# VHH binders against Outer membrane protein assembly factor BamC (bamC): the designs that were tried, part 6

Target 1, 338 residues: Outer membrane protein assembly factor BamC (bamC), of Kangiella koreensis (c7rcp6)
Amino acid sequence: CSWFSAKDGTEDIDDRYMKSQQDLELQVPPNVKQIEVQDRYRVPEGVIITNRNAKGKALSLDPPQLLLVGGDGVREDSEQSHPTVWVRHQDTPFMNYVSRFMMQKNIPVISSTEKQISSDWISDEDEDIFSQYIGSYNLDGQRHKVTLEIIGQNANEVAVQARNTQSQRLVDDKWVTMNTSKTVASQFLNAFLGFYDTERTKEARERILEEGTINVSLGTNSQGQIALIAERDLIAIWEHLPSVLEDLNLSVSDRDQSAGIYYFNVKEPETGFWAWLWGNDETNAKVDMEPGDYQIHLAATTYGVSMTFKDEEGNLLDSNLVTKIYPEFAASFKSRGK
Key: E = the ipSAE of ESMFold2; O = the ipSAE of OpenDDE; V2 = 0.75 times the mean of E and O plus 0.25 times the DockQ between their complexes.

## First folded at step 1 (VHH)

Design q5 (framework vhh_6qgx_2; at its last look DockQ between E and O 0.03; V2 from the best seeds 0.00; counts 0 for: pae E 16.1 > 2, placed apart)
Fold by OpenDDE, look of step 2:
Structure q5 (fold): chain B 338 residues (1-338), chain A 124 residues (1-124)
Amino acid sequence: as target 1 above (338 residues)
Amino acid sequence: QVQLVESGGGLVQAGGSLRLSCAASGFTFSRYAMAWFRRAPGKEREFVAAISYSGGSTFYTDSVKGRFTISRDHAKNTVSLQMNSLRPEDTAVYYCAAHYKGYYLSTPSEYDYWGQGTRVTVSA
């Protein structure tokens, strides 16, 4: 949908989310052990679309942006200066869902902490991502950074705030800084909320279907670093990890039990760097990592075990890379249940 | 000479508490994960608890979670096991063990050094 800017210089409000339809209930066919959920960003049941009550005439040229407020445990915090919602949440750390969202949408991540995740540039170079999350404000030649942050928490809810932290536009083949937009933030938040709803539903059903599987998600370790989070105790993960690495055609080179560290090697791909994607070479690593030596640091967390990935020198792997390899690891952990 | 010497075992009534201690010598204590294992009469040696080299991570077998606490003192080269709410099924010889590098934390064969054990008897 070509978003037209109003002739009067006003930006058109992205109302794509308002046009979203309630998705059909996910039906699990008999004998299905894995639920495939399409990321359709369906309108949650009982969704109320609310306008942000702007406190004061913020000279913001941003058109009012509606937030998707679901009757299913999502409410707007209109008292905040930035788009903010309270989300009913229990069990798995909330930021894991944010991480999953970033992964699912292939959004580059600069940083991930226990309370905040920051994107790298989301630009029109990635048309699918840009159009989906920024909507009508995703004009050609723009790029934006966004953050999702937990700014509050109670017993049953977390307050999540979205911010557009940086924006640029391309002028004469140079990126020039432009004003950030609350609208961009709102749109991004809405996209996340749609994902969140879908993901929670999926998980609920998976719990019914899955027996003895180890669930792995994206999250953060105790230091706020991006990590894979496995929902088992440290011993279970420690003992299971060799099998996972083997399954992924990664070679364990060493281990440090005292420190909770696995050392593994990514082999040089044989014929075709991406042969593993096509299943042509069973000997190639089944993860998209550069050949070399790596480390996995295991640590107990409140919700399971964090697996922190490092390079040979002990440096933290890039968040994008960890996000990229997450699906393969998660799948492997599930396939090799207890 | 490497030595692990357990102490603190004894007879205790159900619901009672004991604190086991293991004194380590003859190796670089700070580089080793430490663990407690136990062998009940007629049973195989089983994992009870472990603590990382730094003491930053601890983990337990399910049956002792919430009741037992493993800790270590680097200054004294000791590892301890606080056992609360003891049950008759906790009756066993408890062994201290040390391991530098290994794949499995709950596997006895992966540990490098062992103590002689201390007997814990929990009466009904």
Scores: ipSAE 0.000, ipTM 0.230, lowest interface PAE 14.4, mean pLDDT 76
Fold by ESMFold2, look of step 2:
Structure q5 (fold): chain B 338 residues (1-338), chain A 124 residues (1-124)
Amino acid sequence: as target 1 above (338 residues)
Amino acid sequence: QVQLVESGGGLVQAGGSLRLSCAASGFTFSRYAMAWFRRAPGKEREFVAAISYSGGSTFYTDSVKGRFTISRDHAKNTVSLQMNSLRPEDTAVYYCAAHYKGYYLSTPSEYDYWGQGTRVTVSA
């Protein structure tokens, strides 16, 4: 899961397990990591080590196994004979996510039904398929077939089961049958769960950004300071702010998403007959603010998101100034929701 | 300006049938999952049935499976609940609800809009 924080949500992982999230990093693109935790977007959580140490078992053990369970939206079904999890899902036919996983990860498919998809051979020499998706479990000269199946569903959840149906090892240039592995099945299931979490996060973000009119009111932040208030998620306001500033002919000079801060500049106005004649006054700031550098601090509140305006030094702007600029900001935000 | 208006409630003998309808306005109907909930006298609101925003998936509480059918009509912005083989235990006020793009369809707190309800009474 830390893998998703470094690249496409993928990062260096301990050989023994994959964690679905980190306290500092989220399973999202870098630009939204800290915000997503505050928004409570579904992030698989929990690590289960399935290496059982039974005294009567075979001499050799498979490497420690990870399954993304025990978190919000994912729970293990330990009563099943194959790795199985219940995953929170509604609305879109769940099998569409399994199909997308197979296609986007270039996993070869030999059969597909409304409840089941079976892969063709997946080998260790396909770095992007086997080693990337199966974590650190990598055995030279092996290939496997895996099936993902929906074995149950209710209004809130689907049960997804993975099975390793065939396994072979290359011996003297011939593929020979070997025992199938619940570890391989679990690793494949975890790869799907990582993909599913990413797709659900993307869809949730799109829903938030497409949600209706963004109405902004004048109010106070959690410290009692004057602020603009939006009854929307922090990520929605964060993603819309650059367009709002552009509408008002204000330029973003910097931003710090981990702190929730946008830095912007109000340029010196161009006035006079020549500016009128050449149309340059159309680029002047559309808010009555002194030229200079400013900050907008975003924070989640009990009513939504507060936007607190500060000067270059970080001092709170006067309430009369915030009240004066509020209508233009509110109008620009309102245009974003339709 | 969002409205969900239920209709079709009434008194029916056990074993009979009734069709509830819910007319939706003031929002983009095709982006919302729709559901029916019910509240029996002296009890909390419970999930009855839901239909995905596309209409491709339907879900029912166990006590109504095989007897109730939920459907939606995107052209008319309506959701309907066909109730067959009615029992006295189905007596309740039935509520229509809408949930934006539909997560967790059986959970009342997830629903954005609610109707005022229509009363269904099933006599022995």
Scores: ipSAE 0.000, ipTM 0.270, lowest interface PAE 16.1, mean pLDDT 72
Fold by ESMFold2-Fast, scan of step 1:
Structure q5 (fold): chain B 338 residues (1-338), chain A 124 residues (1-124)
Amino acid sequence: as target 1 above (338 residues)
Amino acid sequence: QVQLVESGGGLVQAGGSLRLSCAASGFTFSRYAMAWFRRAPGKEREFVAAISYSGGSTFYTDSVKGRFTISRDHAKNTVSLQMNSLRPEDTAVYYCAAHYKGYYLSTPSEYDYWGQGTRVTVSA
């Protein structure tokens, strides 16, 4: 506590300093909304009234509507008979992204042209083919062939359509033909769109961020207070910090981009049965800090970015503690800058 | 420790064929995508063909589609490039490359390991 009312005005020197940085503008690379596979239609539950004194439960089976594309350069084309989207694209050949998707997901290709790629059978035989996106195919005893095709293009957009061209079910150790499904086609298209969004977001960030290893050292901020100094610009550090905190098992609770602050929580260590069941090493914080809420304040410096650590109330952390946690933060940042 | 060794290059007449092979050692071959790149005299490295880590997907640059075939053999830790209907424009040093993520990339700087290259000369 301060001893004079005049001294009260100096108690918040950090807040006064941060207030002078209140209008700090940080240009962050676009954080594009990730496209997720989502089933928006469930089997409806209801009551059927056959007369005024009798009722039963009714179930309506609506076809799944799995294309949930909203903004950020992707829109649905509802006029087509097969699942189709228009994707904002102006640079390289669009089919390069389709080809990368097929290769990354280890999907066997039977034919490929400049505007169309067709799979061979996709089944549950190879675990590496399936991710959370493709696992929704419901491949238990089924196999499908799918095609992605460019059906239209203009200066700003490419129209890509998915088709499920063949389907079979395993019956008595024999593959028998079954009806193709627009649901399978929609799931496949959504899986591709998720891949495309991730690749384009990564490319945009890499284009904007400076290349090189992120070196972090112990130093001081502009106020002469102990800080970690990262030898990169604010955009790079702002973009990498969430991943660094995640690597250290620290939970990001909030962020204030205009003030340059990340808020994070150090969780209470798990003990007893839960430690035995799940394993403490993977879930507990990798830095020796007391459980509680903390802040990291970022500010531009002559040599990079200062990262100043504060407690929940905005008070500076002890220099011995900052020195102690430095090696783990430095190691995590170094791995992110390659 | 990690090595990619190319073989099969040589001098061939236009319209002829060559089979390039790349032997891999010192890493888990089955987890890597493999690719062939080439560098013509006075030019930068360009993508030719790629194969996924499982062998289930193959990709080719337009100028070689229908003429070249990429394949891999996990038992022998090899990737091969069968080159048919060769043209003078195919004259280059051919390089084998490996990528851990297992998917197609046309950009040379993204690949983890590279061979020393094998020279292919196609005379008119």
Scores: ipSAE 0.000, ipTM 0.330, lowest interface PAE 12.0, mean pLDDT 73
ESMFold2 (binder alone), look of step 2: mean pLDDT 88; pTM 0.902

Design q6 (framework vhh_6qgx_2)
Fold by ESMFold2-Fast, scan of step 1:
Structure q6 (fold): chain B 338 residues (1-338), chain A 125 residues (1-125)
Amino acid sequence: as target 1 above (338 residues)
Amino acid sequence: QVQLVESGGGLVQAGGSLRLSCAASGRTFSSYAMAWFRRAPGKEREFVAAISWSGGSTFYTDSVKGRFTISRDHAKNTVSLQMNSLRPEDTAVYYCAAKYTRSYYPLTEGEYDYWGQGTRVTVSA
């Protein structure tokens, strides 16, 4: 029999994500230094396993324990009468994730509070919720109501408990009440835990890209031309670039947002009488470039945003010049990303 | 700078249709849940519809289920609300809201990061 459990775990999703990251590479021209690319943040662990150790040597008619535990940051609370786990979570309100789980899975809600959310009927046709490879049951013609509730919290963890509050089975085309099940509650909790891990991984990545420090490295644009690569989205780089140019004493002369181009001017150093009288250390460009008009072309890439430097005529600046000015641009961007 | 701008409101007869649009600027909203809220005269702002960050999940308040459809276009950074079979009780100012990867249901004003200024919908008997 072929065995398929992708719905129960985040491990396959994390493996695909890590594989995609490993397949990414920056191309550099043969005549420039190859840059080293490293993952700068840790993703939440993707290993979630069903706890099998709670059952000893004795045979039992009770359904097997179906909680996804044993991954870093999730542990079972065996003292509770209902399926309960402690999840590593610190500063964001935990119920935001519970609510988004209900929303993303299109689960109907009949009540919601700051500590508890209760579903309306969820049918057995929803494989994302009730599909489970270990201890799976045939739910054909069944529907269930479930709740998720925060029953405890400390500085580093939140205890979330699932309860199956009502269950019905279809008999002669009529819904008839049946006993609730810890298995149903565990399957629902497992579905939430899988969602939570995926969502936290996505948020951590997006936080680094959108809110974190703006890191700039040397690389190439999509045409294979030398460029500065900023590890942020295009809108963020567009918004921060004027401040970066100002910090470097470069004057923005124009911009074309639809084309992704900033036009800027490098002024001649102040010399002669006025420089002698007042000095010019605070007004001269902080980058070693010839006076004149220049362009920065921005384009989104798989790894961030490429910033390609061109002269007034639209010709590429040579790799030696781009390499020379890189440290000052990188330092300015890094200070602006906070 | 993040801005949400609603459009498409107006006067319509009962049983008619309107399509509201919300255009987002200043930031890509591919990571944001988007929602529509409304405020009828003399009432508090209430949830109408929401769409997940991926567009794969939608939620509606009971009074509009089957009549309203929320959709999004990531390339255009827009969210739309198609309103069919309009009723006088749908008369309200409609607001677009965005939530950066954090959302509650039922949704409240305090849980959304960005809001539009609103567009007025009047449904005559």
Scores: ipSAE 0.000, ipTM 0.142, lowest interface PAE 18.6, mean pLDDT 70

Design q7 (framework vhh_6qgx_2)
Fold by ESMFold2-Fast, scan of step 1:
Structure q7 (fold): chain B 338 residues (1-338), chain A 125 residues (1-125)
Amino acid sequence: as target 1 above (338 residues)
Amino acid sequence: QVQLVESGGGLVQAGGSLRLSCAASGFTFSSYAMAWFRRAPGKEREFVAAISGSGGRTFYTDSVKGRFTISRDHAKNTVSLQMNSLRPEDTAVYYCAARPLYSGTWYKPEEYDYWGQGTRVTVSA
């Protein structure tokens, strides 16, 4: 029973893998923080760093080293000689994310251990793994070998270090050795961190979808106006909103799905003899709003769905009012998820 | 939380059929390649079949080609293994497995990140 039969594959895996990567979305999921590369070093103009050989030849000035700035879960380790970050990580084996990154970016692997993975040559023909910051692809091609290694771990964090081990530049159809760069290592590490953040955010979103929990925060819509931001897709928010309004003792009076608008009514508090004798305010609105008719306008955003509150005439509600009613809406959305 | 739950195992006579199903949750189903592996008593896990995230590519071990069919249903978040013309040597615990990409080697268990608990299939002579 051998898997090595010529009949094992229906087509070339590499060709399918490349096509699949071309079809991948480059969407930033809700709650993903942007990975930033910061140049914290400034070299004044006119400063020449000279490293002379016997011929008196000047060496070109190296660019300042780029520092990585990630989300809340990532911090730099400035004590290491190579680019290193500590990443908040507690659950899945960390090397699984490194392996997935190498596979997704079509990075050829020459060796792999439990704590280190080493690439073969990575070129501009791969999935633009090196950002636009390290040079112009399309003319004089570059290729690099890099490693990612776990150099430390505790209960809450994993230290990952990148090294650029070999570099070459294409000159007259020949690969010529060039100096390795900490900038290349930093860009590679940055690319991994961006991948990691995206994967962890997707996994967190999948967990929230499985649990049915809907997180709502205060924010702004695409026009900069105050809004509630729900961290789910538009369809899910549209489907759950009537139940949320019902939980808050608010009556849905109409809906316009094409425009993304829900119309609702805030009733006057009960004041009759019935309420005086055996009254229970269970039917009164759970939010402090004047009786009347209101609108909620839904729109998809990069971070979820914005819910913008308006009065009967379509005028924006005061930001202080939206802030005041936010906690009850947030609590209701959270409880509607199972 | 990623979960894979297998069902459909049981006892059948040689020449019979069974359909195994794997219900997936806690991840974006279409972004994962899915596979079936099996383990006979006292042996390591061996590859049976795999299907890409899109469903456009399938792979089978030689001993099951033409007898087993792997498929997936994105609407139900399930992957299925239709087993026809079963043989006593197909007796094993069958495991559903998932990986986020489909580059590299489909038949190596170590390429798969997530595993179900397994469902037992017994084929009597």
Scores: ipSAE 0.000, ipTM 0.099, lowest interface PAE 19.8, mean pLDDT 71

Design q8 (framework vhh_6qgx_2)
Fold by ESMFold2-Fast, scan of step 1:
Structure q8 (fold): chain B 338 residues (1-338), chain A 124 residues (1-124)
Amino acid sequence: as target 1 above (338 residues)
Amino acid sequence: QVQLVESGGGLVQAGGSLRLSCAASGFTFSSYGMAWFRRAPGKEREFVAAISWSGGITFYTDSVKGRFTISRDHAKNTVSLQMNSLRPEDTAVYYCATDYYGSLYLRSNEYDYWGQGTRVTVSA
């Protein structure tokens, strides 16, 4: 923190310090975790559906267009005239995912109801929405209007259908109407399905984080020094650390909440007749560290909290040592939700 | 833009070996943890192996420990999975994954970025 923490006569000094740390996190760009991610779309595992009654035709040497690519929890509805899939979904409202997809891809919307959303003109070149086919298929100089509609629902699934409602191609600087395509509709549906899978995966991660599971990784702090990175806010990590340290048989000797420092002691291993007789010393540290006094320095980042380890004198611990003790700290944080 | 591309899958006989590779781009590879997951027919995605950003820490699921080795090449931005003593039970689509925060996770739903997968078939 750039702001001095020793402030006399002020109640809630810790609250002001924590708020100041959060404000600094928001105002200063993160140097350690910032990466430009424009499209987080993940294409699900491909499923090719063949007509068994037309097996000879399906085995043609002409390469088939891969239209509908299904993923986990998605199945095709072959009874429909337009590309349609049943998606495993029990939470409502499903259309919120469709709306978020349109918004994130900057797709202009003409109309939206509880069961249907219709786009204005979309150019594939802007978002690669229609480029789910690998091959020589080229959408350069084309624009399309598409619709996503809920056409059915049961207790566990929602049926979503895509339609290409209008298409045009650019000829000598003039838009000319062309035939709509099931391929365009399928590519649009596939783009949505990839978005949906990614969103549901993020929601699952957020629920795990909210339920007190703390994920800890190896990384670097804002100064480029080796640190453990925890995906929670500073207050949560501060409150969890005593139980983590206790689980690892490390004694908390002091704390400085304003500076974000925990001081802890690694005990000398107990030796003696009774420890030998009654079993290995169960109070010995569970991490391989030399006996002595240590510090953990916490700092908020945009994506979580860095935990930097130092010795009694305030010198950084060796990166090999931090790497060695990391798995036990990570395991303890993950199992110790408050 | 984060991109992961798997390669090296194929058909092998039981007891054989295969090396999978994952080429990474669009992020600072040396700062990120990498993992391999697999999905067998009729099964859920399961963790196979993970390697820390430095390469100093590795994790393996019990069924592959001692048979598979995960490694990374920072010069080529590649993570590899060397699979030895392959069994029919190793038949699956194998996926490379990374997390924006560079974490070593054991669950598939904790990874933000995935490759398309590469198929491995081990015949009896």
Scores: ipSAE 0.000, ipTM 0.105, lowest interface PAE 18.9, mean pLDDT 71

Design q9 (framework vhh_6qgx_2)
Fold by ESMFold2-Fast, scan of step 1:
Order: structure tokens, then C-alpha cells, then sequence
Structure q9 (fold): chain B 338 residues (1-338), chain A 125 residues (1-125)
């Protein structure tokens, strides 16, 4: 009967997150709100450099070229004498990304202005700077100084130029000056462009997680059933839901983290002299639901988290009721994402 | 310098097994979420499975749950996909992918920074 002799009967609580992610829909349900996905700027994974002048490689007669594969948002400026690209950029000081690149890659800086950063010697110990995006470049026995400079800007783009300003090779344990190379400049520029894409992508995600308002819309879950769709990750919704329920004067009675279920109770409305005197709105549920016990089932989706409402027996709540209570839930969630 | 090289593809009969491997180089392997995607002839790239940088978390598409197992070996800088009970519908080119930012857009192929060249799997009926 059993093809596997023994199963591990233990599971870490952390496995709950992955099990929830396993229910993630690969397709948008027909009735889900079209959530606007932020258009993230991306640099293609591959950059092709012609005329590789690394030691041990055949030398090309072609001048160094920066060729981006499928790259919208980065374009080469071939009219310049040094490697130059125009990068789509609009919202923050561009030079901050250059500074972070130098810092993260441990590139020594000898001068910095609002439009230009100049490196000190970069050697074979810093090989990763030149090899992340364009294949191996052997700096063994060579060292180079490079600059990145903003040479132009408009409302939508920034022009960045790389220059190899000094180069030396090791001969009989002495550093000897050698000709600078546009290939070295192009490799350095490509390394920066890859960093820039990575950093911008990371920042976009961090903004959604940290600063984003928790937006909730009406939609459907993976089974096509009516649900509230929260535009945050499962962990954030799980952490905020108790405060949302409390704000709506709903009592949390239990929770099942492995199944992603919150159990809550709607109390009978207060009636009588003291409720009249002290305000019955302060203790009564802020949503128009019949008194009783209810469930909220959470599941990760492509566009956030689905919250499916059920009664005590596990039966779906009527779509008219879910639509009716949606505004209060949406307002409460929105206040949690400051 | 960042390279992902797949191996282990081939022709197998329905109900058979294959183990795909992906050798990674040029980055700090333990910092990256590793995933397998596949593309059947005439179709778009589809998510198959992912494993976190730590190896503690795994995620599978519904059609392969219980049949495929993703794992990683930090000492060898490899990620593997053990494919059991293969079906003709599993016929595709399988791609290894790496993403530094983890689990937010796990099934979105455009979210992954690095890709292998692919290895072909053909499951005969």
C-alpha cells in the first residue's frame, strides 16, 4: 500500500508559510480586481562585450561595444568617445546608486562629486566587479582606475559614462603604466548597470512591504469563490488581521496557523440603559452581520492574499453579505499600512 | 561569471523518473532562491518548484506536488529536481533560475535574475 516506508510525523511551524504558498494561483481568477503591477525597470541578464582584451584571450579588431540583449530602459550612446548609456530614471538622485555600488562592491573611492565618482586602484582581488554580468575578466597582474560620470539628463533619462583613467601591469614585481582600455570601462559600466537593476527591483519590493497601504478589494479566491483580496504578503495579513478584527469589534476566538484560519465571534448588540448612556456603538460590531461564530480562511494568491469568509459550519457566506461588509474591512486594513 | 548549468534531461517512459541538476557559480549561492521552470512546445514558461536560500522552504506547483522534490547542496553549489511518476504532460525544456529577492514573486519568471540554458525532458506515452 505505502510506497514510502516511513513519513516524518513532525513539521516545523515555518513550513506553514510554504504550504500556504503552495496554494498560490498561477492564473488570475476571472473576477479578481486587476491589480496594477508596478512596471519595474530591468536590465537584461546578458550583456555582450566585443573586443575582449583580457590576457590569454584572442584580441578582436572590433572596438569595444556594449550590446544589451532585449533591454528596454537602457540604450547605448554610440556617438560618445567613451562607453555611455542612457538609463531610464526619474524619481531619486541617480548618483546615490553609483555611491551604493562602490560601497557594496568595496571599490575604493578617491574623489566624489554630485556628478562623478573616481575609483582608486581596482586589482585582481576585486575580480567580481568585472565578471558578474559579462563573463570572466582576468585582472591577474593588472590594476585599473575608473570613473562613472553623469554627462546628461532629461525628465526621463540619465546619461552615464564610464572611463578607464589609469592602468598598470605588474612586471618583475613593479607596477608599470599601460594603455587604458575601453573594454575595462565597458565592463565596469556593465557591472554598475546590473547592480542598478538589482537595487531598483529590491527597492520596489521593500516599498510594497514597508510603506505600502494595505489595500483590500473585492475579488475571488483560487476556487472562484467571493473573497476579499489584500495586496500584501501572507505574513503581513496574518499579523494585522487580529488588530483589524479588534477595530471592527469582532472577538477572535481561535486561530489555526497551519490552515491559515482565524475564528471570530459577532456579539449580540447591546441594549439597555447603560448602553444608551455610554454609547452602544463603542462595543457593537461595526459590520452588519448576524450574531454568531465565523471563519476567515487566508490563502496566498498571485496578487496578494485572499480572505474567504465562512460560517461556523464552514459554509461560504453569501456574496451579498461579503460585499456589504467589505467597506469596513477595507477601511480598517488601509489604516494598518502606514 | 554568474552561470547556471543544467544536466540530467533525456527521454523517459511514462511512470519513470529523472533527476535534473543545476550547477551554480559566480554568486553567493546561499543568498539566492533557486527555482525550476519549464516550457512545453508552443507554450509560455511555467513555474515548477522553488527552494529558499537556506533550504528550509520549498514550494511546488499543484500539478507536480507529491511527484517532484526540489533540494539543494550548499557544499556542491547545486540545486536538484527529482522527478518521479513522470507523465507525457511533463514533456518540456526545464530551466534553472536564481532570484536574490526570494518569495514575493516566486512564480513570475520575469522576477528571476539569472537563467540556465535549459535541459530537455521528453516523456513518452
Amino acid sequence: as target 1 above (338 residues)
Amino acid sequence: QVQLVESGGGLVQAGGSLRLSCAASGFTFSDYTMAWFRRAPGKEREFVAAISGSGDYTFYTDSVKGRFTISRDHAKNTVSLQMNSLRPEDTAVYYCAADQYGWEYLTDSSDYDYWGQGTRVTVSA
Scores: ipSAE 0.000, ipTM 0.098, lowest interface PAE 21.5, mean pLDDT 71

Design s1 (framework vhh_surovatamig_d1)
Fold by ESMFold2-Fast, scan of step 1:
Structure s1 (fold): chain B 338 residues (1-338), chain A 122 residues (1-122)
Amino acid sequence: as target 1 above (338 residues)
Amino acid sequence: EVQLVESGGGLVQPGGSLRLSCAASGFTFSSYWMSWVRQAPGKGLEWVATISQSGSEKDYVDSVKGRFTISRDNAKKSLYLQMNSLRAEDTAVYYCARVKYSSGYYRPFDYRGQGTLVTVSS
């Protein structure tokens, strides 16, 4: 057991993360586009710099600009000169996620403070397989240093900025300095945001599982109006509701977390001979509601969370309708969705 | 010779509690940041919690915040992890680890013990 006490101690954490090549692409969150395997993002990185005519391809080929596309709770800060996003984050130190990202992806760290972490060289050399999957950026024959920094914070959001601080490329087996790129910084920021979304989603699912089944009953909200009452805290219901709606074949069209509102759509049922033959029930709403747009308003109560149903104009649904759909919603919450 | 010896693991039901201990020897314990790390069956190593030399600073992986508490007793050269509201996913071998250096939230370690098994199951 003395092999645990190597010359500088036990195994370095980085050595333990050298495996997992097979899982790299599967670690990308569903709400983050997997563009790192698209041909359009590989060609610019593999292009050798050559002197070409004005009509040559080299003059019209730029590394693709990658932005965070999709994703709730993330917005770009266009005023900054470097890639910067504001991320909805309230409950824990944000730098914990940055540090975990660096450690899990085996990215070497040269310095770290309360608000900034700086990498050492990230390269495609034999030992650093994870550098090949920094977002959609293929590092063939290149190495880069990057930083992630918290440049702003308020009660609900953290502003994180990425910088590509140094870059080099291999020329005749020698590292030669090259210009830094906001594309590299954007790819690195996108890779971190993908990790962050995956980690937060996993933590939310683990918390929901730990809290057990969610009991839902018929009751009233604080204004005495008919509502479904879920016996959990507001955060748990907010995080679980999309899965419940999906399970009931209802499409989430929008959400307003500050107001506690989910917007959803009930599709018209598929009918006809072919739907009968091939199973129209697979896509039809599992609740007996008129097709259209609806709202669910969430509010904390002394007994849990009230879920008040409204139509597209914001008018309360008939109490008979709420009573009618209650069993399906209660069953879906009790099954924990999906 | 640096030695770290964990104890306190065992079988516990979901929602239960356990207190892990680590006895350190062979180095100036009070001069080092210390961590707890764990490895679930069939999974990789995961950092859990870190504590500064005096105990004034503590950091936790988000999945255990509010449930686990790291503490130390420099006079006894001992590190502790109080684990409350245990979940099935907390099932792992838990290791006491000495932090090689501390920079922001990056806490690599150079020594760890042989571990103590924690099983959360009915």
Scores: ipSAE 0.000, ipTM 0.162, lowest interface PAE 15.9, mean pLDDT 72

